# Ledger of designs, part 1: miniprotein binders against o77086r1339to1564

No score or structure here was measured in a lab: all are predicted.

Target 1, 226 residues: o77086r1339to1564
Amino acid sequence: KSLEIAEQMTLLDAELFTKIEIPEVLLFAKDQCEEKSPNLNKFTEHFNKMSYWARSKILRLQDAKEREKHVNKFIKIMKHLRKMNNYNSYLALLSALDSGPIRRLEWQKGITEEVRSFCALIDSSSSFRAYRQALAETNPPCIPYIGLILQDLTFVHVGNQDYLSKGVINFSKRWQQYNIIDNMKRFKKCAYPFRRNERIIRFFDNFKDFMGEEEMWQISEKIKPR
Structure headers, positions and changes below count from the first letter of each chain, unless a header shows other numbers.
ipSAE, averaged over its two directions, is called F for ESMFold2-Fast, E for ESMFold2 and O for OpenDDE. V2 adds 0.75 times the mean of E and O to 0.25 times the DockQ between the complexes of E and O.
Where letters were taken out, [cut] stands.

## First folded at step 1 (miniprotein)

Design a1
Fold by ESMFold2-Fast, scan of step 2:
Structure a1 (fold): chain B 226 residues (1-226), chain A 82 residues (1-82)
Amino acid sequence: as target 1 above (226 residues)
Amino acid sequence: STEELKQLLERAKELIDEAEKLARELGDPYVKMLIQYAELLIEEAKELAKEGDLEKAIEKLREAIELLRQALELAKRLEEEK
């Protein structure tokens, strides 16, 4: 059932997110070193694997009606994830449905419109204003979107100096780091009350059956030639 | 190990008290953040100690003490620049 799947995905996301230590985030902002940020990397890898798994699941279906049925199942899971404030898995699945190989296939108008409406949350035109506003209004428990966390940390690292000049601290950069970490700390405090289903959790923790990007495009073009 | 853990906990407490006193006067959000993260590391160390993992608990306390030293150094520097 879609609800149980969303609950188990959220428990796994919460476990991975909670394991991220604040020093990992600070070290990643400083030098982008993956070896010093193992839990941050595992959380990031999980997002990517979830997205690619969903794409592969859809593309492997040879029947158009079965593909539509599975897309509707993912949409139902996404609605549950959004209600329980799991932005991370919600956006992982959205990134799959809005990926080039999937989006170019012919879908019913209702599906296309619904996916398009979901994309409004991650509109980057105003520095992700819609998402940032939603996150600010969200009460714990909550799993924030790893992609924006990494983007903000990378932006702080790449373009900003720790000091504006020798001995003058760049307060803007430090305040941005503080806000990112404060949100992470806030969301780590509250646990989700769901009952564990170890079979489902192990599936998502160890899935390996997904296609690479080039293979996805080849299969997409085979399903619907350009 | 247990004696070392106790000594490090007392040292961390002393540094937190010193850092918080200075942070209250300064009002710098980054100094406050460093103190809060040191407190989080100390909490983690206490949990690890309860689980019997004294080695990791000591490691976390040393990390907390280093963060507190950095917070104090930064606070002193910022106070001098005002």
Scores: ipSAE 0.000, ipTM 0.115, lowest interface PAE 16.6, mean pLDDT 77
ESMFold2 (binder alone), alone request of step 1: mean pLDDT 83; pTM 0.797

Design a3
Fold by ESMFold2-Fast, scan of step 2:
Structure a3 (fold): chain B 226 residues (1-226), chain A 83 residues (1-83)
Amino acid sequence: as target 1 above (226 residues)
Amino acid sequence: STEELKQLLERAKELIDEAEKLARELGDPEYVKMLIQYAELLIEEAKELAKEGDLEKAIEKLREAIELLRQALELAKRLEEEK
């Protein structure tokens, strides 16, 4: 069941990711206007909704044992997502489990240790070296974490000059832009060979039943007071 | 084929010229400029692959460059309609 769920999440992610045009990605770096980058914004919103949905699902459960069962279900889904190279949904679920409202609740030691081990992938030391190394070793099909791609494009675009001096092209900036875009295009080439389950896909494409940040903190503090 | 390579290279050069002209009219938007530069890098790579005798990969790179240039033109058109 968890495998099928991960497969359907990946098919939806692949569909949304593949629709993103390179011009949308570049334009977003300067102008986060939804009208100019509709597919990119839809993909980004999907990441955020997935994370908030998972947090809300856990926090709404009245029983501690049921919360642990759901966290373990998410962990199992995450393991499948990682194996199929869906970094985007993997990190969306990880961001939920490692969020303040969720992390502060008392979990079994095994759960806490497992979530901490997952966080090693997105360790920000050496400019996300662990994630970049994993991605470089990944063969398509793959859904990369779009947040880091956008961050890198913004850094290269804003931080570097087009020319080192008048008439001298900054080849370093060009090669950084080339590598980022080439990586993105490379992952778009290969389709996942999974069979579609439209019911599951529609659920993830249209779910809206989640709490806002403030409500999540209130519920968390009610479950485990400070 | 060598003939296909020549046709794609000519098409890519036409699209670069068109994209550069439109970009210049719009004040050289950074993103359009970046897309054109990336396409230029792909064309350069295609030329090197062709010199090595790898016509199949050269043609693949030129097709990628052409698609990127089409995207640049579409972005430029959208920006033009906005201003």
Scores: ipSAE 0.000, ipTM 0.192, lowest interface PAE 13.4, mean pLDDT 77
ESMFold2 (binder alone), alone request of step 1: mean pLDDT 84; pTM 0.819

Design f0
Amino acid sequence: SEKVTVTVEIEVDPEKAEEVAKELEELAKKIAEELGLKVEVKVEVKDGKVTVTVTIEGDPEAVKKFVEELEKLAKEIAKKLGVKVEVEVEVE
ESMFold2 (binder alone), alone request of step 1: mean pLDDT 83; pTM 0.795

Design f1
Fold by ESMFold2-Fast, scan of step 2:
Structure f1 (fold): chain B 226 residues (1-226), chain A 92 residues (1-92)
Amino acid sequence: as target 1 above (226 residues)
Amino acid sequence: SEKVTVYVIIEVDPEKAEEVAKELEELAKKIAEELGLKVEVMVEVKDGKVTVFVYIEGDPEAVKKFVEELEKLAKEIAKKLGVKVEVLVEVE
């Protein structure tokens, strides 16, 4: 069942990802609000909703055994997402399991070790080398992590002589940006062959059923005081 | 050797998008060739937005002239079409 859930998550991610326009991403990186498109915002919102939804599913369980069972189920879903090259949903769920309210609770050592190993992918050292290497080795179909796409896009005003003459900008950044844009364009052309399952999609309910961060911390502290 | 990526973003009527994209791509290649720059051009046309990605490499002074000339021509095209254009530059 974890496989079916991962497949349906991937179809929803793919639908939103393919609607994103390259100009939306570029203009958003420059922070020009009037020129932002809703497609980029919906995809970013979807990532955040899924993360909060997963946290809420775990924290709402009153029984410790049921919480562990659900965490293990999310781990299984994440393994399927990683195998099918859905980095976006994979990192959304990782964001949930590695969130403060969840991470601070007592988990079996095996769970803590697995989550820690998953975090290696998003290690920020050497400009996210681990993630970029994984993405470069990935064959379509694929859904890349939107957070890094946004982070990689940086612009300077035409006529900025200091940047043109002094080369102050990190030289590796140009190739990283090129690869992200190329991958985004390439991956948008390749579809996942999964069949839509309306029952599972209704179960997700657009990932809208989640608690706010304050409520999640209050529940976490009630489960394990300070 | 200087490496620069230039983005030209222009919103046009969908009917004119392909023509505008082709014109910008041809202009970018022509200017780069005249200035002796290495050039690679990518174009995306989607929902009335045309984005031209121009990757250039070469002599710093020639790169600067390329950016100035392409921006000038892109703005002239936008003015003739009665639309706005955004030109963004990423330097390595």
Scores: ipSAE 0.000, ipTM 0.212, lowest interface PAE 13.5, mean pLDDT 77
ESMFold2 (binder alone), alone request of step 1: mean pLDDT 82; pTM 0.791

Design g0
Amino acid sequence: GSSMRIEIRVRVDPEKAEELAERIRKLAEEEGLEVEIEVRDGEVIIRIRGDEEKVREVAEKIRELAEKEGVEVEIEVEED
ESMFold2 (binder alone), alone request of step 1: mean pLDDT 76; pTM 0.702

Design p0
Fold by ESMFold2-Fast, scan of step 2:
Structure p0 (fold): chain B 226 residues (1-226), chain A 116 residues (1-116)
Amino acid sequence: as target 1 above (226 residues)
Amino acid sequence: SPEELLEKAKELFEKGKLEEALKLLEEAIKKDPDNAKALLLLAEIYLEMGRPEEALKYLREALKIDPTDPEALFYLALAYEKLGNIEEAIKLLEEALKINPDDEEAKKLLEELKKK
């Protein structure tokens, strides 16, 4: 079942990602204007909703064994997402499991070790080097991580400001823009061959009733006081 | 792998370690001479170092692999501009802009060069 869930999540991610047009990405790099980049914004919002949905689902469970069972279910889904090169949903779920309110709770050693091993992929202290290398070696089909795309577009925006100020080409920032566009073109060309399940897709496309950050911390502290 | 070498070279380039980046890219090219991305990054680093003659060599090789890469055409135009061949630089920028019309830096450079 976990496989089918991962496949349907990937079909939805692919649909949202494929709707992002290259001119939309270029405009966002130039202006950082969300109104002119609606599909990029929808893809970003979907990542955030997925993460907050997973956090809320875990924190609302009152029984410790039920929480552990659901975390293991998410880990199983993540393993399938990683195999099919869906970095976006994989990292959305990882961001939930590694969030402050959830990470601080008492988990079995095996769960803690597995989540920690997944976090090595997105070690930001190395400028996402492990992830960048993994992505470069990945053959389509693939859904890249929206968080790094946005970070790199922001660096391109800053580089453009330097160019406008000094009248000099920023080669490093221009290379980053080229790589973003090239990867998006490469990954948009290949479709996933999965059979569509509309009921599961509709569920993930219409996330409702998630907790805010403050509520998550309050519930976390009630489960395990500081 | 060539992809690992390219990513490491990109990281070094972003940190301003140009000589170290060149060494890794030369290794990548020896392993895969058709690595268009490595050729393009090599050319960009040579341009950053103020060595447009070297950049020109690698850009010509990259364009043999993909003649319509607007990024390669843009950097080839920069190389020709730095070598004083303004006429060729203008032609290459016009070709790059036919493929990527939204390149603001290419538009700005083209306008500046046409005024000369």
Scores: ipSAE 0.018, ipTM 0.571, lowest interface PAE 7.8, mean pLDDT 83
ESMFold2 (binder alone), alone request of step 1: mean pLDDT 83; pTM 0.769

Design q0
Amino acid sequence: SPEELRKLLDEVKRLIEEAEKLAREGDPEKAIEKLKEAIRLLEEALKLAEELGDPELIRQIKELLDELRKLIEQAEELAKQGKLDEAIKRLEEAIKILERALELAKELE
ESMFold2 (binder alone), alone request of step 1: mean pLDDT 83; pTM 0.813

Design q1
Fold by ESMFold2-Fast, scan of step 2:
Structure q1 (fold): chain B 226 residues (1-226), chain A 109 residues (1-109)
Amino acid sequence: as target 1 above (226 residues)
Amino acid sequence: SPEELRKLLDEVKRLIELAELLAREGDPQYAIMKLRYAILLLEEALKLAEELGDPELIRQIKELLDELRKLIEQARELAKQGKLDEAIKRLEEAIKILERALELAKELE
């Protein structure tokens, strides 16, 4: 049922994404204040919780064969997410599979090669060129990767002045912010045509079952000592 | 602008071709996504043409878009029920109506 899980993840991501208002994005770019960007924060928190949940799910399995089975299920879910243009959950799961605690464990060659191929999309050493190209060619509906949105807004904020002189607005900075915002608006124009499964959605909307970073490394080292 | 109108109509044509391919491959839900976006782009094209375009022609296109939305909703409901072949048949009819609407919209250039 990997398809149904991916569809429900996407409906929840779409709901959280569409609730983000333009003033929240602009305020985050201005002062990085989470208190004034509640929906943006919820969307960001959801990405992080998804990643940590997936890592915890894998690390809690005591049998190597069961760990591989679950990783393969996550890979199947990721393939469906990619097909439906849900980059956010796709990258949340990828960040889990490519995390230090998980990546260092022994996996079959096929799994390692497949994860490596997925990582090509988000190679940050090329300023996310592959991802940016994929996103530019993507038709709505689409859920973009929140991490790059926040990174680009932060870069615009620190790299540019709000005013060129007292009272004179910096139009270049405003134009760059406009382009980021316009892309977000474009992707919010269409709803996903999937049927809701409230049980699955509630599960992902209320993550409570995940380990912290230190605990993940301890468990990883116990499974495969240095 | 005339350039913006042309660009929107070109994208509508591309989305129709993608919807046909997806329906043929047995993915009616993805075909529905492409068709819904094509309708939104065509509605934007109509807004750009409203000041200079033939009001009767614009009205005819809007009527076709209303028929199209009904067929897409029928296809969505059939897909939900697992009736994929019937859903695809409704989408094929929707695509024909959208192609007709696009041809009429080209006359607004």
Scores: ipSAE 0.000, ipTM 0.250, lowest interface PAE 14.2, mean pLDDT 79
ESMFold2 (binder alone), alone request of step 1: mean pLDDT 82; pTM 0.806

Design q2
Fold by ESMFold2-Fast, scan of step 2:
Structure q2 (fold): chain B 226 residues (1-226), chain A 109 residues (1-109)
Amino acid sequence: as target 1 above (226 residues)
Amino acid sequence: SPEELRELLDLVKILIEFAELLAREGDPEKAIELLKMAIRYLEEALKLAEELGDPELIRQIKELLDELRKLIEQAEELAKQGKLDEAIKRLEEAIKILERALELAKELE
């Protein structure tokens, strides 16, 4: 089931990613205007909703063993996503498992070690060098990570001091332009050969009823007090 | 600053490349938007270079930008009339002029 779920998540990601128009990303780089980048915003929103849905699903479980069971299911889905080069949903689920409210809970050593190994791909000490290398070596089909796309566009934006103030390592801006061009040209034209399951797709396309960050911290603290 | 100048010129190069792709795909309206954006960034680059740059070189670039604006206006009008093939032809000419202007701008330090 984990495989089918990963495949359907990837079909939805591919649909949202492919709809992103080149002018949208360039206009966003210019002035960060959400009104002129509707498909880029939908793709970003889907990433965030996926992350918050996964966090909420784990935190709502009352039993510690059931929480571990669901985390292992997410890890299994993530392994399938990585194999099919869906970096976007892979990192959305990773951001959930490595979120403060989830990470602070007691997990078995195996779970903690696996999550740490996944984090190596997006190691912040080198501003995504590991991810950039992996992406460059990836053959289509592929869904790239929206977070890095937005950061690269922000870095190219003229006069943007806020990007550097976030502690991001300054690679050559020339390097950032290659990532934008490469992603748009290489990945938009390739399709995944999976069979569509409308029930699963509708579930992920209509995320509702997930917790806010404050609620997640409150529940985390009830499970394991500070 | 020299770094800011380089960033603007690199952005112009990216915009030209994407505009060329959109013109090839038969979307002149989107290509026009990107070319107008490229012109704005190139003009900003010229402002940064004004104090230290070669005045004669800056003048040559501005003359190319004026010619380019005329071609874009022609392409925009043709696109409004539904004459997409003629609009694309004007945009291909505009792209060549913009590439030439960018090459000259790279000589500014």
Scores: ipSAE 0.007, ipTM 0.199, lowest interface PAE 9.2, mean pLDDT 77
ESMFold2 (binder alone), alone request of step 1: mean pLDDT 82; pTM 0.803

Design q3
Fold by ESMFold2-Fast, scan of step 2:
Structure q3 (fold): chain B 226 residues (1-226), chain A 109 residues (1-109)
Amino acid sequence: as target 1 above (226 residues)
Amino acid sequence: SPEELRKLLDEVKRLIEEAEKLAREGDPEKAIEKLLEAIYLLIEALKLAEELGDPELIEQILELLFELMKLIEQAEELAKQGKLDEAIKRLEEAIKILERALELAKELE
């Protein structure tokens, strides 16, 4: 069931997100060193594995109707994730459906329009204004999108380097660092009240069977030749 | 290292004293520059102190920095409006909070 799957994804995301400590975030902002940010890395890897798993699941299906059925299942899961304020898994699945190998396949107009509407949330124009607005209006519990956290931490790193080289104070970059920390503290305090299903959680906590990017493109091209 | 941490905290103290002097002299823009520099160095000191560790103390300091940043933003806006006396009053409040944050940071040594 789509709802139960979304709930279990969210419990796993919450567990991984909550383990990220403030000093870990500060060190990543300083030097971008993955070795000093193990929980941040695990949360990032989980996002990537989720996305690649979904892509692989769709691409391995040889029947067009079965592919459409699975895409609709993912869309249903995404709708539940969005209602739960789990932006992380919501955007992981969206990144799969909007990936090149998947998007180029012929989908029914309804599916294409629905995915396009979801992409409005993460439009990078105006520094992710739509997502930042949605996040600001969101009450805990909430799992924020790891991609924007990493991007903002990278901007803080670059800004700090500019300060050191030029000898000027970059207030904007320091404020971004603080906002990242404050936002993480806010979202870590509230737990989701869902019952655990250990079988489903173990499945998502142990992704091993997914394709690499090159393999995905090769299979996409076999399904729909150029 | 503990020696590097102490040197950073000493530099933060000097910048706070410089900011206080500039605020007293009626120069909120320069006072803000020195306060931001002090905050940056204090954050660097906290990163260094992570290995010497007291996560609860580090979190307390970050909460104070949050409060402090709001006052600096208010002071900057007031200075842009030409309300120099009000801007300086906000900076004096910010300086007191930063001094308190520095005293907490000294416990990390």
Scores: ipSAE 0.000, ipTM 0.153, lowest interface PAE 11.8, mean pLDDT 78
ESMFold2 (binder alone), alone request of step 1: mean pLDDT 82; pTM 0.790

Design q4
Fold by ESMFold2-Fast, scan of step 2:
Formats: C-alpha cells, sequence, structure tokens
Structure q4 (fold): chain B 226 residues (1-226), chain A 109 residues (1-109)
C-alpha cells in the first residue's frame, strides 16, 4: 500500500509540476507575488498541505504506539518517494516529521536516527551541497524541490543588476537564471510510468483534513509538556 | 512560545522580500528601514528561543547580524552622499547575509 500511495503522490506532483510555466518562476523570484504565479502557487500550496496533513495525522493519535506506527508508515512512503526521485513529496513529509510539534515528542531511537539521516539530504551547510549532489546524480523522471530553485533564482536576482547600465542587459544574470531553470525543463520532459488510482489522487488533490499551527503546538504540548 | 517564534521568523522573511524589492526600485533609504526592522525582529526571535535553542546556532546568527549591521551603516552613509548604486550594492550584500541568518534561525523551531 505504501508503494501505491507514493506512486499516486508522484503522479499528482508531476501533473502540478508540469503545469508550472518558466515565466511564473522567474516573476515569483523577482517580486514574490503569488497572484501572478498561479500554477507555481498551487504546487507550493500542495507541498504545504501535504506537510500539514501528515503532522495532523500523527498528532491526532492519542496512543504513543499508534503514533510510532504511523510515523513508520510515512518513513516507508518516503523511502519509495526517494527511490522514484520525488524530492518534492519526500521533503514535504520530512518537513512534517522534523517539524517542532512532531520532533519534540518522544520517539524510539530507530525512528529518531532514521529521520536524522533523512535530514542530512536537506542540510543547508555548504549551500545545500548534499541535495545538489543528489540532484546532479539523478536521471529523469524527477520532481525537484521547487523551494531551492526559487531561492537560487532569488539570490541570482538580488546579487546581480538587471542592466549593466540603462538599456544594456546583463546577459550574465540572464544566463545564470536560465541555467538554474534548465534542470526544471529537463525534468519536465519525462513522464512517470505509473498506473493511476483516481481515488487516491483525489484524496491528495483535495486536502481538508489538517490542523492549524496553533492547534498542533497545543496538542504536542499536551502530549509532552515543556 | 513556539507560535510567536514562527510569526517573528515569517515577518522577517516578508521584510527581506520587501527590502529586496525597494532596493531594486532604487529606494535604498526605505530598504534600510525594512532591513533594520527585520534585524530587530530576528533578535527578538533569538531572545525568545534562547532557553531551548542551540547556543552555538544562536551565537552564529548573532555574528551574522553584527556583520550585516555594518553593511547597513555603510549603505546608510552612501545613500546620504547620493551614491545610490553603491548603497544598493551594500544592501544586497546585507540581504544575502540576512537570508543566511534566517535559514539558521529556522533551525531553532
Amino acid sequence: as target 1 above (226 residues)
Amino acid sequence: SPEELRKLLDEVLRLIYEAMKLAREGDPEKAIEKLKEAIRLLEEALKLAEELGDPELIRQIKELLDELRKLIEQAEELAKQGKLDEAIKRLLEAIFILIRALELAKELE
């Protein structure tokens, strides 16, 4: 079941990712305006909903052993996502397991070690070296972590002038921007060969089953007081 | 509280993007105002996280904040002299450092 879930999550991610147009990404990196980047916004919103759904599922369980069981289920799904190069959903679930409300709870040593191991992939030291190395070794099909693409484009935008002088385009800046988005183009051209399960896809395409941040912290502190 | 820490960090990010936009539009004085506010809120976030946060992380973030305060002072002086391009260059350097500081601060959550 965990494999089928991971496959369906990946088909939905691929569909949303493929709809993102390059101008949306460039414009968002420039001015951070979500209204002008609707497909990009839907993709990032889906990442957040996935994370919040996973947190809510874990926190709603009153029994410590049931929480551990569900966390192990998410870990199995994450392993499948990683093998199929779906960094987006992989990181969404990792962000849930490594979130404050979840991380502070008492977990078995094995779970803590496994999550810590997964966090190594997104370690920001040396400008996300671990993630960039993994991505460079990845062959399509692949769904990259859009957050880092947006961050890189924002840094290129901040660190470079649009024009060297009035009317003279800074081609170096444009070249850096296009190099960053070429990975996105490369990954968009290959499809995942999975069979669709519309029931599962509909579930993930319409998340309405999650708690807000305040409720998550309240429940976490109720389970394990500070 | 954890929620208050989150709100402070989210506001710091908003101010960073606002400062970046203002700097790009050639308004270094307003960008400086936004960056000073972002630093103030980030320092408030660090104080809130001090008891439970990693002391080494907090020290590293404070070092970055000291560095960008110097860049902001330089930008402020350059802007007063009418050297807008040089002021903007200093502000973009400060924004880059502040983004790094914010990334580290998120680990306190």
Scores: ipSAE 0.007, ipTM 0.168, lowest interface PAE 9.4, mean pLDDT 77
ESMFold2 (binder alone), alone request of step 1: mean pLDDT 82; pTM 0.796

Design q5
Fold by ESMFold2-Fast, scan of step 2:
Structure q5 (fold): chain B 226 residues (1-226), chain A 109 residues (1-109)
Amino acid sequence: as target 1 above (226 residues)
Amino acid sequence: SPEELRKLLDEVKRLIEEARKLAREGDPEKAIEKLKEAIRLLEEALKLAEELGDPELIRQIKELLDELRKLIELAELLAKQGKPQYAIMRLRYAILILERALELAKELE
């Protein structure tokens, strides 16, 4: 069951990721404007909704053992996502399990150790070295973490001028952008050979009824008071 | 002034890490508060370096700070509209730009 859920998540991620056009990513890196990057916005919005849905799912459970059972289900889904190279949904679920409202609750030691292990992949203190290494060793099909692609493009844009002088294009900036974009194009050619389950896909394509951040903290504190 | 400049930049780094933590915890309003303070201190650092520092570096940092102010303003609007997830996304990029500005400012030491 966990496998089928991970497969359907991956099919939806692949569909949304493939729809992203290169000009959208470049424009977003330049002006951070959602209106000019609609497919990119849908993809990043889906990442955030996935994370908030998972948090809400766990926090709504009244029983501690039932919460632990659901966290273990998410961990199993994450293991499948990692094996099929879906870094995007893998990191979305990881961001949920490592979120403040969830992380502070009492968990069995094995759960805490596994989540901590997963967090090593996205340790930003080393400029995402572990993730970059994993991605470099990954063969298609693959869905990369879009957040790092956007970060790298924004960094290139912010650190370099469009023109060296009036009428003189900064080719170094263009070349750096090209390399990032070329890697993205390579991954966009990914095709997963999974059979669609429309019921599951529709569920993940229209997340509804999840809690806001303030509500999550309030419920977390009711479960385990400070 | 070099010692005073160093202290300001160290405080900017501390505030950036606090903002990152708050953003991860889903508190965009408190993260925005920390980022605004970081920008203010970085602007103070630029004033200390303005006479003796590389004018091109100072110009680049000021351009980054202008972009940051726009992102912070957008994040505030999104948070007020009940879209904290979108606000946090903008804050992630603001933090990244601010880190770049801090790295450039350290070259002024």
Scores: ipSAE 0.000, ipTM 0.264, lowest interface PAE 12.4, mean pLDDT 79
ESMFold2 (binder alone), alone request of step 1: mean pLDDT 86; pTM 0.859

Design s0
Amino acid sequence: SPEELKRLIEEAEKLAREGDPEKAIEKLEEALKLAEELGDPELIRQIRKLIEQAEELAKQGKLDEAIKRLERALELAKELE
ESMFold2 (binder alone), alone request of step 1: mean pLDDT 75; pTM 0.664

Design s1
Amino acid sequence: SPEELKRLIELAELLAREGDPQYAIMKLRYALLLAEELGDPELIRQIRKLIEQARELAKQGKLDEAIKRLERALELAKELE
ESMFold2 (binder alone), alone request of step 1: mean pLDDT 69; pTM 0.607

Design t0
Amino acid sequence: SPEDELKRLLEQAKELIREARELAEKGDLESAIKRLEEAIELAKQALEIAEKTGDEELKREAEELIKEAEKLIEELKRELEK
ESMFold2 (binder alone), alone request of step 1: mean pLDDT 89; pTM 0.879

Design t1
Fold by ESMFold2-Fast, scan of step 2:
Structure t1 (fold): chain B 226 residues (1-226), chain A 82 residues (1-82)
Amino acid sequence: as target 1 above (226 residues)
Amino acid sequence: SPEDELKRLLEQAKELIRLARLLAEKGDPQYAIMRLRYAILLAEQALEIAEKTGDEELKREAKELIKEARKLIEELKRELEK
């Protein structure tokens, strides 16, 4: 069941990712306007909804053993996502398990160690070195983490002017932007060979049943007081 | 960490002000103003973090960047008006 769930999550991610046009990410990096980047916005919103859905699912459980069982199910799904190179949903679920409201609760040593090992992939203190290396070694099909692509494009935009003088294009900035999106172009060319399960896809495509950040902290503190 | 985010925001704000000055010198005050407005947004975010963490030095730096950017916007707007 966990495998099928991971496959269907990946088909939905692939559909949303493939619809993103390169001009959308370049334009978003320039002006940060979500209205002008509709496919990009749908993809990033799906990442956030997935993360918040997973957190809400865990926090709504009143029994500690039941919470552990659900966390282990998410870990199993994450292992399948990693094997199929779906970094997007893998990191969405990881962001849920490593979120403050979830992380502060008492977990078995095995769970804590496994989540910490997953976090090594996205250690931002080293400019995502481990993730960048893993991505460079990855063959399509693959769904990369869009958050890092947007971060890199924004840094290039902020650190470089569009023109060296009025009417003179800064080609160095343009070249840096294209190098960043080269991986995105590479991964968009290959499709996943999974069979669709429309019932599961519709669930993930339309879910909005999740708690806000404040509610999550209140419930976490009720489960384990400070 | 909050300190890492604070330093990142301040460095981005400084770079935007530097780029805005360069754009203004090259005769593009409209685009310079756009970058200065974004610099103020980032510096205000940094100021909020610095106030919560009690980092008095970085709080002072954030306030100075906001002041500098606002002054430049006023000067460039007067230039555009002739």
Scores: ipSAE 0.000, ipTM 0.086, lowest interface PAE 19.4, mean pLDDT 77
ESMFold2 (binder alone), alone request of step 1: mean pLDDT 87; pTM 0.855

